VH-VL binders against p57417. Designs and how they scored, part 16

Target 1, 135 residues: p57417
Amino acid sequence: MNNLIDTIKKIENILYSLERILKQECHNLLKSKTSNEEILELIKRKKILFKKLIILSQDRLCLEKEYNIFPPYESNNKLNNYWKKIINTCLILRKLNLKNKIIMNKKFYLNQRFLELSSSYKKSVTYNLDGNLEI
Key: E = the ipSAE of ESMFold2; O = the ipSAE of OpenDDE; V2 = 0.75 times the mean of E and O plus 0.25 times the DockQ between their complexes.

## First folded at step 4 (VH-VL)

Design u4a (framework fv_utomilumab)
Fold by ESMFold2-Fast, scan of step 4:
Structure u4a (fold): chain C 135 residues (1-135), chain A 119 residues (1-119), chain B 108 residues (1-108)
Amino acid sequence: as target 1 above (135 residues)
Amino acid sequence: EVQLVQSGAEVKKPGESLRISCKGSGYSFTSYWISWVRQMPGKGLEWMGKIDPSDSRTNYSPSFQGQVTISADKSISTAYLQWSSLKASDTAMYYCARQEWELDYFDYWGQGTLVTVSS
Amino acid sequence: SYELTQPPSVSVSPGQTASITCSGDNIGDQYAHWYQQKPGQSPVLVIYQDSKRPSGIPERFSGSNSGNTATLTISGTQAMDEADYYCQAWDSSTDYVVFGGGTKLTVL
């Protein structure tokens, strides 16, 4: 079980790093004089973190099957608490990405793979957001 | 201070088994990955594989998959590299290195363990 | 398998600028890290995340990474900089770490 807990903590850390990057993007977009180099570095960092998130998400899915435990991990208080934090951070990231898209006045989107930690993630988001949104 | 201390030099015959060690200190051992890197005499660095000490998950380079076993004991902050049957071609310097898991760079390296395999 | 190519050797005079290249398909989409290794010693991280210096590494070391080439630059090269230099990247498709073949820097 500790294996799954460690993987979930790493996922949480990646999401926090992405949140910082999106906030930095917002800050830079509001400045009148920001170099293209600074913007490109944030984009590159985001892409690398998404690739790490995909690998960690695959590891999480394998461990879930092995231990027969799934989000929102109601049978384990630690995992349930981490999962709540993950869902909350994903909602924050979605809002930040949309805000940055509006500021840029350009097409800017969050890769659909990012929001797909797994099919379980979409189910959990639907429950928490009180929506009939099933995709 | 952060430090990785490796076991001493080994002289072995082909077919013998061997396990070498890498002990971390001065940091949270489970917060970083440990990689093993081979350097053959007069040659460059070759990444062999890595382990996450928090859960003992490993990932091996295809060239080393099935040739070696990487393990760790987090209770004593030690990672291991093991051969079941050594070959003369395993003669090399072996380094352990602390791998930052998010960006994959190696910020601290052990002093190296020289393994000599000859008949 | 992902490959990183470095020139086997680079020679510079003291005080001259040395440039060591690391070529790989779309390496600019990955972070390049650089290590210095002196004879009989362990490698030492000199540049990480394309252009960042660890504490204790002289300001004369710098890096860049774009397209298919990452570059380590040493300005005002000193005799003490004579060493082998290795680039390193991570291959996201395999989760493997890859090293370049190494470059011997000679300062004469």
Scores: ipSAE 0.274, ipTM 0.742, lowest interface PAE 3.8, mean pLDDT 86

Design u4b (framework fv_utomilumab)
Fold by ESMFold2-Fast, scan of step 4:
Structure u4b (fold): chain C 135 residues (1-135), chain A 119 residues (1-119), chain B 108 residues (1-108)
Amino acid sequence: as target 1 above (135 residues)
Amino acid sequence: EVQLVQSGAEVKKPGESLRISCKGSGYSFTSYWISWVRQMPGKGLEWMGYIDPSDSKTNYSPSFQGQVTISADKSISTAYLQWSSLKASDTAMYYCARQEWELDYFDYWGQGTLVTVSS
Amino acid sequence: SYELTQPPSVSVSPGQTASITCSGDNIGDQYAHWYQQKPGQSPVLVIYQDSKRPSGIPERFSGSNSGNTATLTISGTQAMDEADYYCQAWDSSTDYVVFGGGTKLTVL
């Protein structure tokens, strides 16, 4: 059982790291003179952490089947409490991610329009965060 | 002071079993993964696998899956690499390394354990 | 499987800039880390997360990573920098750690 508890704690830690990155991303997107390189680095770290989250979520699913215990883990008060924290953090992250996507899409859309109007060069930037954040 | 201290050099014959160790100190042992890395004489670094000491979860490189067993005892902050039956081709320097698990870099390395397998 | 390719050797004169490359498909989407290994010694982390230096690593060490190539750069190369250098990345498709083949840096 300690295996599942440890996996859940790692998931919580990744979610806290993602929250920090999403808040930094939002802050940088709202700055008038933030470099694109800084924003791209945050996007890269976010993608890598999300891939790690998927792996941990798969590990969680395997351990759940092994121990025959499932979310919201009602038979284990400690796991149930961690799960509630995870759900709440996932909801926060989803809201932050959607907010940042709106800001990024607006910023990149305006940049695309400027390039279309001022030169023969144009490009599109699209970012989609697909996948299950309810883990 | 973070340290990884490995067991001493081993001289073995083909077919013998062996377990070598890597003891961590100066940090929270369960907060980092431990990877094992092989270096054949005069050759490069080969990642063998990692263990998460907090739950004993392991992941192996395909080249080493079924060839070795990685384990850990968190009560004594020690990770292990084990062979059930050594081959001459297992002759190498074996390193343990502390793996930061979110970004997977190795910030501290053991001194290495030289394993020689010959008839 | 995912593979990282390094030149087997690089030679520079003292004081010159050494550049060691690590090529892998879309390595710029992964973080590259770099290790220095001197004869008879354990590897030492010199660059992590593409461009960050651990405490104690001289400022002349720097890194970059974009597209298909990560690069370790050593400016003002010194005799003490002679070593084998290894790049390393995590392959998110397999959850495997991958090392490059290593580059022997000679300071002539």
Scores: ipSAE 0.106, ipTM 0.712, lowest interface PAE 5.2, mean pLDDT 86

## First folded at step 5 (VH-VL; framework fv_regdanvimab)

Design b1 (at its last look DockQ between E and O 0.05; V2 from the best seeds 0.00; counts 0 for: pae E 3.2 > 2, placed apart)
Fold by OpenDDE, look of step 5:
Structure b1 (fold): chain C 135 residues (1-135), chain A 120 residues (1-120), chain B 110 residues (1-110)
Amino acid sequence: as target 1 above (135 residues)
Amino acid sequence: QITLKESGPTLVKPTQTLTLTCSFSGFSLSTYGVGVGWIRQPPGKALEWLALIFWDDDKYHTTSLKTRLTISKDTSKNQVVLTMTNMDPVDTATYYCAHSPYEGYYFDYWGQGTTVTVSS
Amino acid sequence: ELVLTQPPSVSAAPGQKVTISCSGSSSNIGNNYVSWYQQLPGTAPKLLIYDNNKRPSGIPDRFSGSKSGTSATLGITGLQTGDEADYYCGTWDSSLRAVVFGGGTELTVL
């Protein structure tokens, strides 16, 4: 059970990191003069975190089956508390991600580099309410 | 160019603690996606993964040795340290540290390894 | 106890093709990317394949990787004497939350 708890905690931490990055991205996107390099770096970091999140999510699913415990983890208070935070953060991330995509598209619709990079996210959501990541 | 080098004692007595240091260059453990892992290989035996640490201080350890293993990093020194307690002759092996690039749990650059013998 | 299973040894003549299998389960090969390593005698392992079928820079196209289900395969075409080595498969195991390696395969060039 400790492995699952640890995995869920790690997922939470990555989501918080993503939140910070998305907020920073939003701030930069709203500047009159936006550094393309800075934005691209943030996007790169997001991609890395998403990859790690996918792996952790796979770990979670596997461990859930092994331990026969599933979200919202009603039989485990610690896991349940983490899950509530995860769900709340996911909602924030989804809204923020959508906002940033809209701003980015409006501001950089003629920038081929941004278009290419953002195309990989067209079908992506940061996190689903069911605990699954879609990228 | 990425390089890694293992250092530490080559002879350890049973029950003692082994401390190995991985010094690396050509990359930084502050870089997103980067990890450093430890793998050992007993003489004539297969590779055995021990531990992995990432830029964000996320850590993983092999279950069988989890209680005995500690991995840590000093980003400013470009070093990763592995400690293993209660050493036994069965722990005699060549120990490698290796670079794990972004997105992968594979190792693309390896140190040359350091041979550790556990003996009375 | 090994999580990934490889044949202990394979052999072929120069110029021939050889394949090395790596068998796992749904929690490892089934859900995660497989990597392959070459280890020459007395040397550290070298990455040959990552992400199932990708080659790092410097690795010739004679080396190939594939994955199907819970098994992976390393292919070596145009076998050379210099290919005589031990080969290991590796991947992440989601259940163990660990990197796992196969038992290794000794390749002999006849």
Scores: ipSAE 0.459, ipTM 0.835, lowest interface PAE 1.1, mean pLDDT 90
Fold by ESMFold2, look of step 5:
Order: structure tokens, then C-alpha cells, then sequence
Structure b1 (fold): chain C 135 residues (1-135), chain A 120 residues (1-120), chain B 110 residues (1-110)
């Protein structure tokens, strides 16, 4: 049973790390100019943590079958308390993900508007080899 | 120009509830990423962060005082309110409100502070 | 018992460099952005450094910040008597879900 508790503790730690990364992502997305390196580093760390979480979740499912106990672990107060914390953190992560997606979409929309304006501004005048005007 | 000013009682009796108002100008809590925090400083001692509220009503409180603290905002009045219950003489301090940009957990503009004394 | 540990005081002569340390853990400095504040006597704190090493407009480049592992440092070069103040580090702590400040460092310019 201790191995299931240990797996759940590892899951909780990964979720806390994801919460931190998502908050830092939000902060960097909100700044007017952000280094692509800063954002890419956060995305890479998030991806690694998701891979670890998937593996730990698979381990949890196997241990649940072995011990014949399942979320929300109502028959075990210790596991039940950890599971409540995990669910609360998952709700926080979902809200942070949604916020970050909204901010990302707004930022991309503004960049697209700049590109539209830039293309109309960049018309140039030159002469070809035949001396004909090209616009 | 961002400015903040703290207001409320300067003298509170033990067990009473303290209500402090942060009135600000030069920014709006409708702006993406903006937050307002509260920090206190007992006489001759270090800064202690108390609470923080963001533009989207996301809220945080120092863990040791979480059951005593409530933070709220009134965006139309450009105000943030901190309520602290069950005041004790150890809560005697200068209380600051401060602006936080870009959902950062740092404070770039501070009010001048208001001194609150809790005495029997 | 402080989450972030700073030396209580530091001193140096005018024109010299001083470094103020801030020691924490992986739940705060190790994985979160650090900020630094100056508090002149009788005044509110002023932000010197945010996001580990960035300066707000109006802060001269003789103030610098860095971090390594779970420790952060504030560097001040070309010390002036006007730099006598208390200095605080601050950051997010993921375990507490709270902002934390260091205990402060009193800088004396001899």
C-alpha cells in the first residue's frame, strides 16, 4: 500500500511543478516583448512533466487493481486526502491552461493584424531589364 | 502615472476586524495581468506579504493568516479591500498596497503605507 | 524559520561593490523568478530587479541580479552613501502557494 501512496505523492509533486510552469507561461505571454527562448524552455519543461505524469498514472492504475482500491479511496483516509489535493490541483491546472490559451490566441491575432498592415505598406517601385516600370 | 494610497483606521482594538482600502489611479484591474497586493511591516521588522488579487479575480493569501484574510476588488471604483479578522497587538504594522504587472509575483509600484496600531 | 535567508547586514566603502545573497529552496528560488527591493529609511520599498536579472526603467545598471540553483544575489557597484537602505529579495513559493520575502539586509556605506 505504501507504493500506491508513494506513486500518488509523486503525481502531486508533478502537478505542483506544472502549476508553476503554467503561471510562468502566463507571465511571459503577457509581457509586450518576450524572448522566444523563455517561452520555448517553459514549453519543453511542461512536455517532460506531462510524459512523467502519464507514466505515473499508468503505475497508479496497476497498483489500484492490485490492491482493489479505487479513487476517491473512501476506505483509506490517507489516500482519500491525497486524492482530494490532486483533484483540486487538476482544477487549478485546467483553469490556467484555459487562461493561457486565451492569451495566446489574442497575441497571435494581433501579430496577424500587423502582417496584414505590413504587406500593404511594402509595395516598391523598380525597373526591369527592359526599362519597364514594375509596382 | 501609477499611484496607490492606503486608507482605513489607524487604531484598532484586539479581536476587532481591520478593513483597509487601496485606492489607485493610472491603471485598471480590467487590464490583462494586473494585480494588487498587500504587504505589511511591523515596526523595525521585515516585509511580510499578505495577499494578492488579480484582474481575473484570482486570489492568494499568506498561508499563516489565510483564515483571517479576505481580499476583494471593485474595478469600477479602482479599489482593492483587505479585511483581517481577530486583530492582535502583534499585527501592529505599516500596511502597504502595491501594483503587480503581467501576473508577475512582484510589485513595481507601492503606496506610502498606513500605520495600524492594535492596542488594548 | 524564514523561507528566504539573507545576511542581516553588509557594509562596504564608497565606490566599492557589494553582493547581497538570498538563499532558498527548489520550491521558491530554484524554480521561480526572483525580485529585489530597496527600502530607504522612512520610505516604501522600491523595485530594483524583477524576473531574476531585469531592471525597471530608471534603475541604473550598477544594480544587477542573478541566481544559481536555490540562491540569488543582488550586486551593487559604485556604492554611494544614498544606497544605505534595507534590501529584500522576493519570489513565489510553489509549496506554500504564496509570495515570500527574505528577512532583509541592512546596507551600510562606510
Amino acid sequence: as target 1 above (135 residues)
Amino acid sequence: QITLKESGPTLVKPTQTLTLTCSFSGFSLSTYGVGVGWIRQPPGKALEWLALIFWDDDKYHTTSLKTRLTISKDTSKNQVVLTMTNMDPVDTATYYCAHSPYEGYYFDYWGQGTTVTVSS
Amino acid sequence: ELVLTQPPSVSAAPGQKVTISCSGSSSNIGNNYVSWYQQLPGTAPKLLIYDNNKRPSGIPDRFSGSKSGTSATLGITGLQTGDEADYYCGTWDSSLRAVVFGGGTELTVL
Scores: ipSAE 0.415, ipTM 0.779, lowest interface PAE 3.2, mean pLDDT 86
ESMFold2 (binder alone), look of step 5: mean pLDDT 94; pTM 0.958

Design b2 (at its last look DockQ between E and O 0.05; V2 from the best seeds 0.00; counts 0 for: pae E 10.8 > 2, placed apart)
Fold by ESMFold2, look of step 5:
Structure b2 (fold): chain C 135 residues (1-135), chain A 122 residues (1-122), chain B 110 residues (1-110)
Amino acid sequence: as target 1 above (135 residues)
Amino acid sequence: QITLKESGPTLVKPTQTLTLTCSFSGFSLSTYGVGVGWIRQPPGKALEWLALIFWDDDKYHTTSLKTRLTISKDTSKNQVVLTMTNMDPVDTATYYCARIPYDSEGYYFDYWGQGTTVTVSS
Amino acid sequence: ELVLTQPPSVSAAPGQKVTISCSGSSSNIGNNYVSWYQQLPGTAPKLLIYDNNKRPSGIPDRFSGSKSGTSATLGITGLQTGDEADYYCGTWDSSLRAVVFGGGTELTVL
């Protein structure tokens, strides 16, 4: 069970890093003077973090099956608390991503990734076909 | 030149509501990423962050005082207002407003007002 | 019980160097950027370091910042009597959705 908690903590930390990157991206998209190098560096950082998230999410799913416990982990207060923080951060990331008006392909990829993480939480969270958050 | 100035009463009685206004110039809260926050410092004690408001009207409050604090902005007037209910003598402090700039990777306060001292006493 | 822990005081002689530590966690220092503030007696705080290690215009290079893991350090070399002040670290905490400050460090130049 300790492995699942550690994996959840790692996911949370990567989501915090993504929040910082998306805020920087929004900043650069709205500036009148932004270098191509700055934008490319942010894109590279995002890709690395998303690859790590995919691996950790796969690890999480395997550990959930092994321990027969699933989000929102209602039977384990420690996991449930971490999961609530993860969902709250995912909602913030979704809002930031929508504000960024990222390249169509990247926006679709980011929204789908955040939706997959959010959809594991069974509370009232909705998402429309245009990628806008509805809650 | 960027400036911020706190204004409001300097003496309030216990249980009263404190309303402080931060008036600023040289920047606008319509600018992406910019925020204004309130920090207080009781006499001889450490800085205590109270609340933040950002350009997009996102608001944050210190958890211990969240039910007592309200922060709002009037972008057209270049003002941010902090309201704190049910004042107590322990709330006696110097209250600062300060700016969070948009041109950095982290959140930090680059310009501070000179502060206004609020005494809560009968 | 502070989220960020600083030593309450440090002291050194003029011309010497001193470091001030700031210890936190992964939700604050670990994943966010640290700032440092100098507060001279009777004045408002002044930004000294931002984004872990950057100096605003007008801050001498005697002041430096660094971060390792969940800890940050302010370094001051060539100490002067005018450096006597309180020093605060600050950062965003992503879990609390809050700005957090350390308890402050009083620097005395003997």
Scores: ipSAE 0.006, ipTM 0.614, lowest interface PAE 10.5, mean pLDDT 83
Fold by OpenDDE, look of step 6:
Structure b2 (fold): chain C 135 residues (1-135), chain A 122 residues (1-122), chain B 110 residues (1-110)
Amino acid sequence: as target 1 above (135 residues)
Amino acid sequence: QITLKESGPTLVKPTQTLTLTCSFSGFSLSTYGVGVGWIRQPPGKALEWLALIFWDDDKYHTTSLKTRLTISKDTSKNQVVLTMTNMDPVDTATYYCARIPYDSEGYYFDYWGQGTTVTVSS
Amino acid sequence: ELVLTQPPSVSAAPGQKVTISCSGSSSNIGNNYVSWYQQLPGTAPKLLIYDNNKRPSGIPDRFSGSKSGTSATLGITGLQTGDEADYYCGTWDSSLRAVVFGGGTELTVL
């Protein structure tokens, strides 16, 4: 059971890291001038964290089957408490991710496409507070 | 160029603690996705994974030796340290440190140290 | 305890093709990416294949990897004398939360 608890804690930590990155992404997206390099780095980090999260999730599922315990872990208070935090964080992440996607689509669609296609794209774009192109 | 090098005692007495240091260059353990692991190989035997540490201080240990193993990192020095307590002659092996890259789908070791041979003997 | 099973030895003549199998379970090979390592006598292991079938830079296309179900296979074509070595498969095990290796296969070039 300790392995499952540890895995859940690791998942929680990854989710917190994702939250931090998404907040940073949001902050950068709301700036009048956005750095493509900064956005690219954040995207890279998100991808890495998601890969790790996938592995951890697979570990969790395997251990759940082994221990015959499943979310929301009603038979284990410790796991249940962690799971509540995970669920709460996931809701936050979903909201933040949606917000960032909206901003990205409205203000930085071309930049995002270039960043996804090529890491060599480094051109910055300047916008006003309303998201209108200035330069 | 990426390099890793193991250092520590090559002779340990039974019941003593082994401390091995992995010094690396060409990459940083502050880089997202990067990990460093320890693998040992007894003479004429197969590879055995011991422990793993990631950039975010996430750690894993082999279950059979979990109570005996500690892995830590010093990012500023580009070092990873492995400690193994209560050494026994059965722990005689070549010990390797190796890197897990950040751009992989799975966990694998792309760069290895040359290994250091540790003999446990009275 | 070995979680992954390999044949202890394989042999072939120069120029021929050999295959090395690696058998696991759903918790390891079934759910995770497989890597292969070459270990020449008296040297450290070298990464040969990663993520089931990808070759690192510098590894010739004579080496190939594949995965199906809970098993993986290393293929070596155009066998050379320099290929004589021990070969290990490795992967993550989700149940053990550990990197696991096979028992190794000794390749002899006749």
Scores: ipSAE 0.872, ipTM 0.946, lowest interface PAE 0.5, mean pLDDT 92
ESMFold2 (binder alone), look of step 5: mean pLDDT 94; pTM 0.960
OpenDDE, look of step 5: ipSAE 0.856; ipTM 0.949
ESMFold2, look of step 6: ipSAE 0.006; ipTM 0.647
ESMFold2 (binder alone), look of step 6: mean pLDDT 94; pTM 0.960

Design b3 (at its last look DockQ between E and O 0.53; V2 from the best seeds 0.75)
Fold by OpenDDE, look of step 6:
Structure b3 (fold): chain C 135 residues (1-135), chain A 122 residues (1-122), chain B 110 residues (1-110)
Amino acid sequence: as target 1 above (135 residues)
Amino acid sequence: QITLKESGPTLVKPTQTLTLTCSFSGFSLSDYGVGVGWIRQPPGKALEWLALIFWDDDKYHTTSLKTRLTISKDTSKNQVVLTMTNMDPVDTATYYCAHSPYDSEGYYFDYWGQGTTVTVSS
Amino acid sequence: ELVLTQPPSVSAAPGQKVTISCSGSSSNIGNNYVSWYQQLPGTAPKLLIYDNNKRPSGIPDRFSGSKSGTSATLGITGLQTGDEADYYCGTWDSKLRAGVFGGGTELTVL
């Protein structure tokens, strides 16, 4: 059971890291001048965290089956408490991710596509408050 | 270029604690996705996975030795340290540290140290 | 206690093809990506294959990897004398939350 608890804690930590990155991404997206390099770095970090999250999730599923305990872990107060935090964080992440997508589509669609197509793309773009190209 | 080097005692007495240090260059353990692991190999035997530590201080240990193993990092020194308590002759092996990259789907080791041979004997 | 099973030895003549199998379970090979390592006598292991079938730079296309179900396979074509070595499969085990290696396969070039 300790292994499952530890895994859940690690999942929580990854989600917190994702939250921080998404907030940073949002902050950068709201700037009149956005650095493609900075956005690319944040995207890279997100990808890495998601990779780790996938592996941790697989670990969780295996351990749940082994211990015959599943979310929301009603039979274990400690796990249940962690799970509540995870759920809350996931809701925050969903909101942040949606917000960032909207901003990207509105202001930085081309930049996003370039970043997705090539990691070698390096250019800063300036936008006005409405998301229109200024430079 | 990535390089790793193991250092520590090559001879340990039974029941003593082994401390091995992995010094590396070409990367930083502050880099997202980076991990450093320890693997050992008894003479004429197979590779045995021991431990793994990530940039975010996330740690994993082999179950069979979990109570005996501790892995830690010093990012400022580009070092990872492995400690193993209550050494026994059966723990005689070549110990490797290795780099685990971030740009992959799974966990694997792409760069290895040369290894250090540790003999446990009275 | 080996989590991954490999044949202890394989042999073939120069120029021939050999395959090395690695058998696991749903918690390791079934759910995780497989890597392969070559270990020449008296040297540290070298990465040959990662993520089931990807080759690092410098590894010739004679080496190939595949995964199906709970098993993985290393293929070596155009066998050379220099290929004589021990080969290990490795992966992550979700149940153990640890890396695991196979028992190793000794390849002899006849």
Scores: ipSAE 0.867, ipTM 0.939, lowest interface PAE 0.5, mean pLDDT 92
Fold by ESMFold2, look of step 5:
Structure b3 (fold): chain C 135 residues (1-135), chain A 122 residues (1-122), chain B 110 residues (1-110)
Amino acid sequence: as target 1 above (135 residues)
Amino acid sequence: QITLKESGPTLVKPTQTLTLTCSFSGFSLSDYGVGVGWIRQPPGKALEWLALIFWDDDKYHTTSLKTRLTISKDTSKNQVVLTMTNMDPVDTATYYCAHSPYDSEGYYFDYWGQGTTVTVSS
Amino acid sequence: ELVLTQPPSVSAAPGQKVTISCSGSSSNIGNNYVSWYQQLPGTAPKLLIYDNNKRPSGIPDRFSGSKSGTSATLGITGLQTGDEADYYCGTWDSKLRAGVFGGGTELTVL
């Protein structure tokens, strides 16, 4: 069980880091004089965090099968509370990602190459009712 | 140019604590997504994955040795430190540190140090 | 038994092809990406293949990798005497939450 709790904590930490990145992305997109280099760096960091999240999700799925416990972990209050925080953070990430996607498309519609690079890294993160990661 | 080098004692006595330092250049642990890992190889035997630390201080240790291993980093010195307690003759091995890149789908090691041989005897 | 199983040895003549297998489980090879390493005598391992089938710069096309289910394969064509080495597969294990290596395969060029 401690391995599953640790994995869930690491997932939560990644999601908080993604929230901070999406907020920084929004701030930079709303500036009159936007630095493309700053936005591209934030997109790169988001991709790296998605990689870690995908691997952590595989860890979680394997450990859930081993321990025979599944989201929303109603039989374990500690895991259930972490899962509720994760779901709430994913809702926040979805809203931020949609907002940033709209701003990005409006501001950079003439630069197709930049939009192509940034759109591939703008994927949102959710967990469905079965607890599977969706990016 | 990425390079890594292991340093530390080459001989330790049973029950002592081993401390190995990985000194590297050509990258920083402030580089987003980067990690450094440790691997060992007993004489004539297979590689054994030991531990991995990432730029954000996220850490993993092989399960069989988790209570004996500590991994830490000093980003300002470009160093990663592995500590292994309660050394035993079976821990005699060549110890490698290695770079773990971020631009990939999986975890793996692309650059390795030359290794340092540690003998545990008497 | 080892988490990842490789044949202890393989051999072939110069110019021929060999394959080296790596058998694992759903928690490692099945869920995760495989890497392959070459260790020449007396040297540190060197990366040959990452992400199942990708080559880093400087690794010739005669080295290839593939994965199917819970098994991975390293292919080496056009064998050269300089290919005599030990070869290791490696991957992440989601249950152990750590990396694992195979037991290694000693390649002999006849």
Scores: ipSAE 0.800, ipTM 0.910, lowest interface PAE 0.8, mean pLDDT 90
ESMFold2 (binder alone), look of step 5: mean pLDDT 93; pTM 0.955
OpenDDE, look of step 5: ipSAE 0.594; ipTM 0.868
ESMFold2, look of step 6: ipSAE 0.730; ipTM 0.878
ESMFold2 (binder alone), look of step 6: mean pLDDT 93; pTM 0.953
ESMFold2, look of step 9: ipSAE 0.790; ipTM 0.903
ESMFold2 (binder alone), look of step 9: mean pLDDT 94; pTM 0.955
OpenDDE, look of step 9: ipSAE 0.867; ipTM 0.938

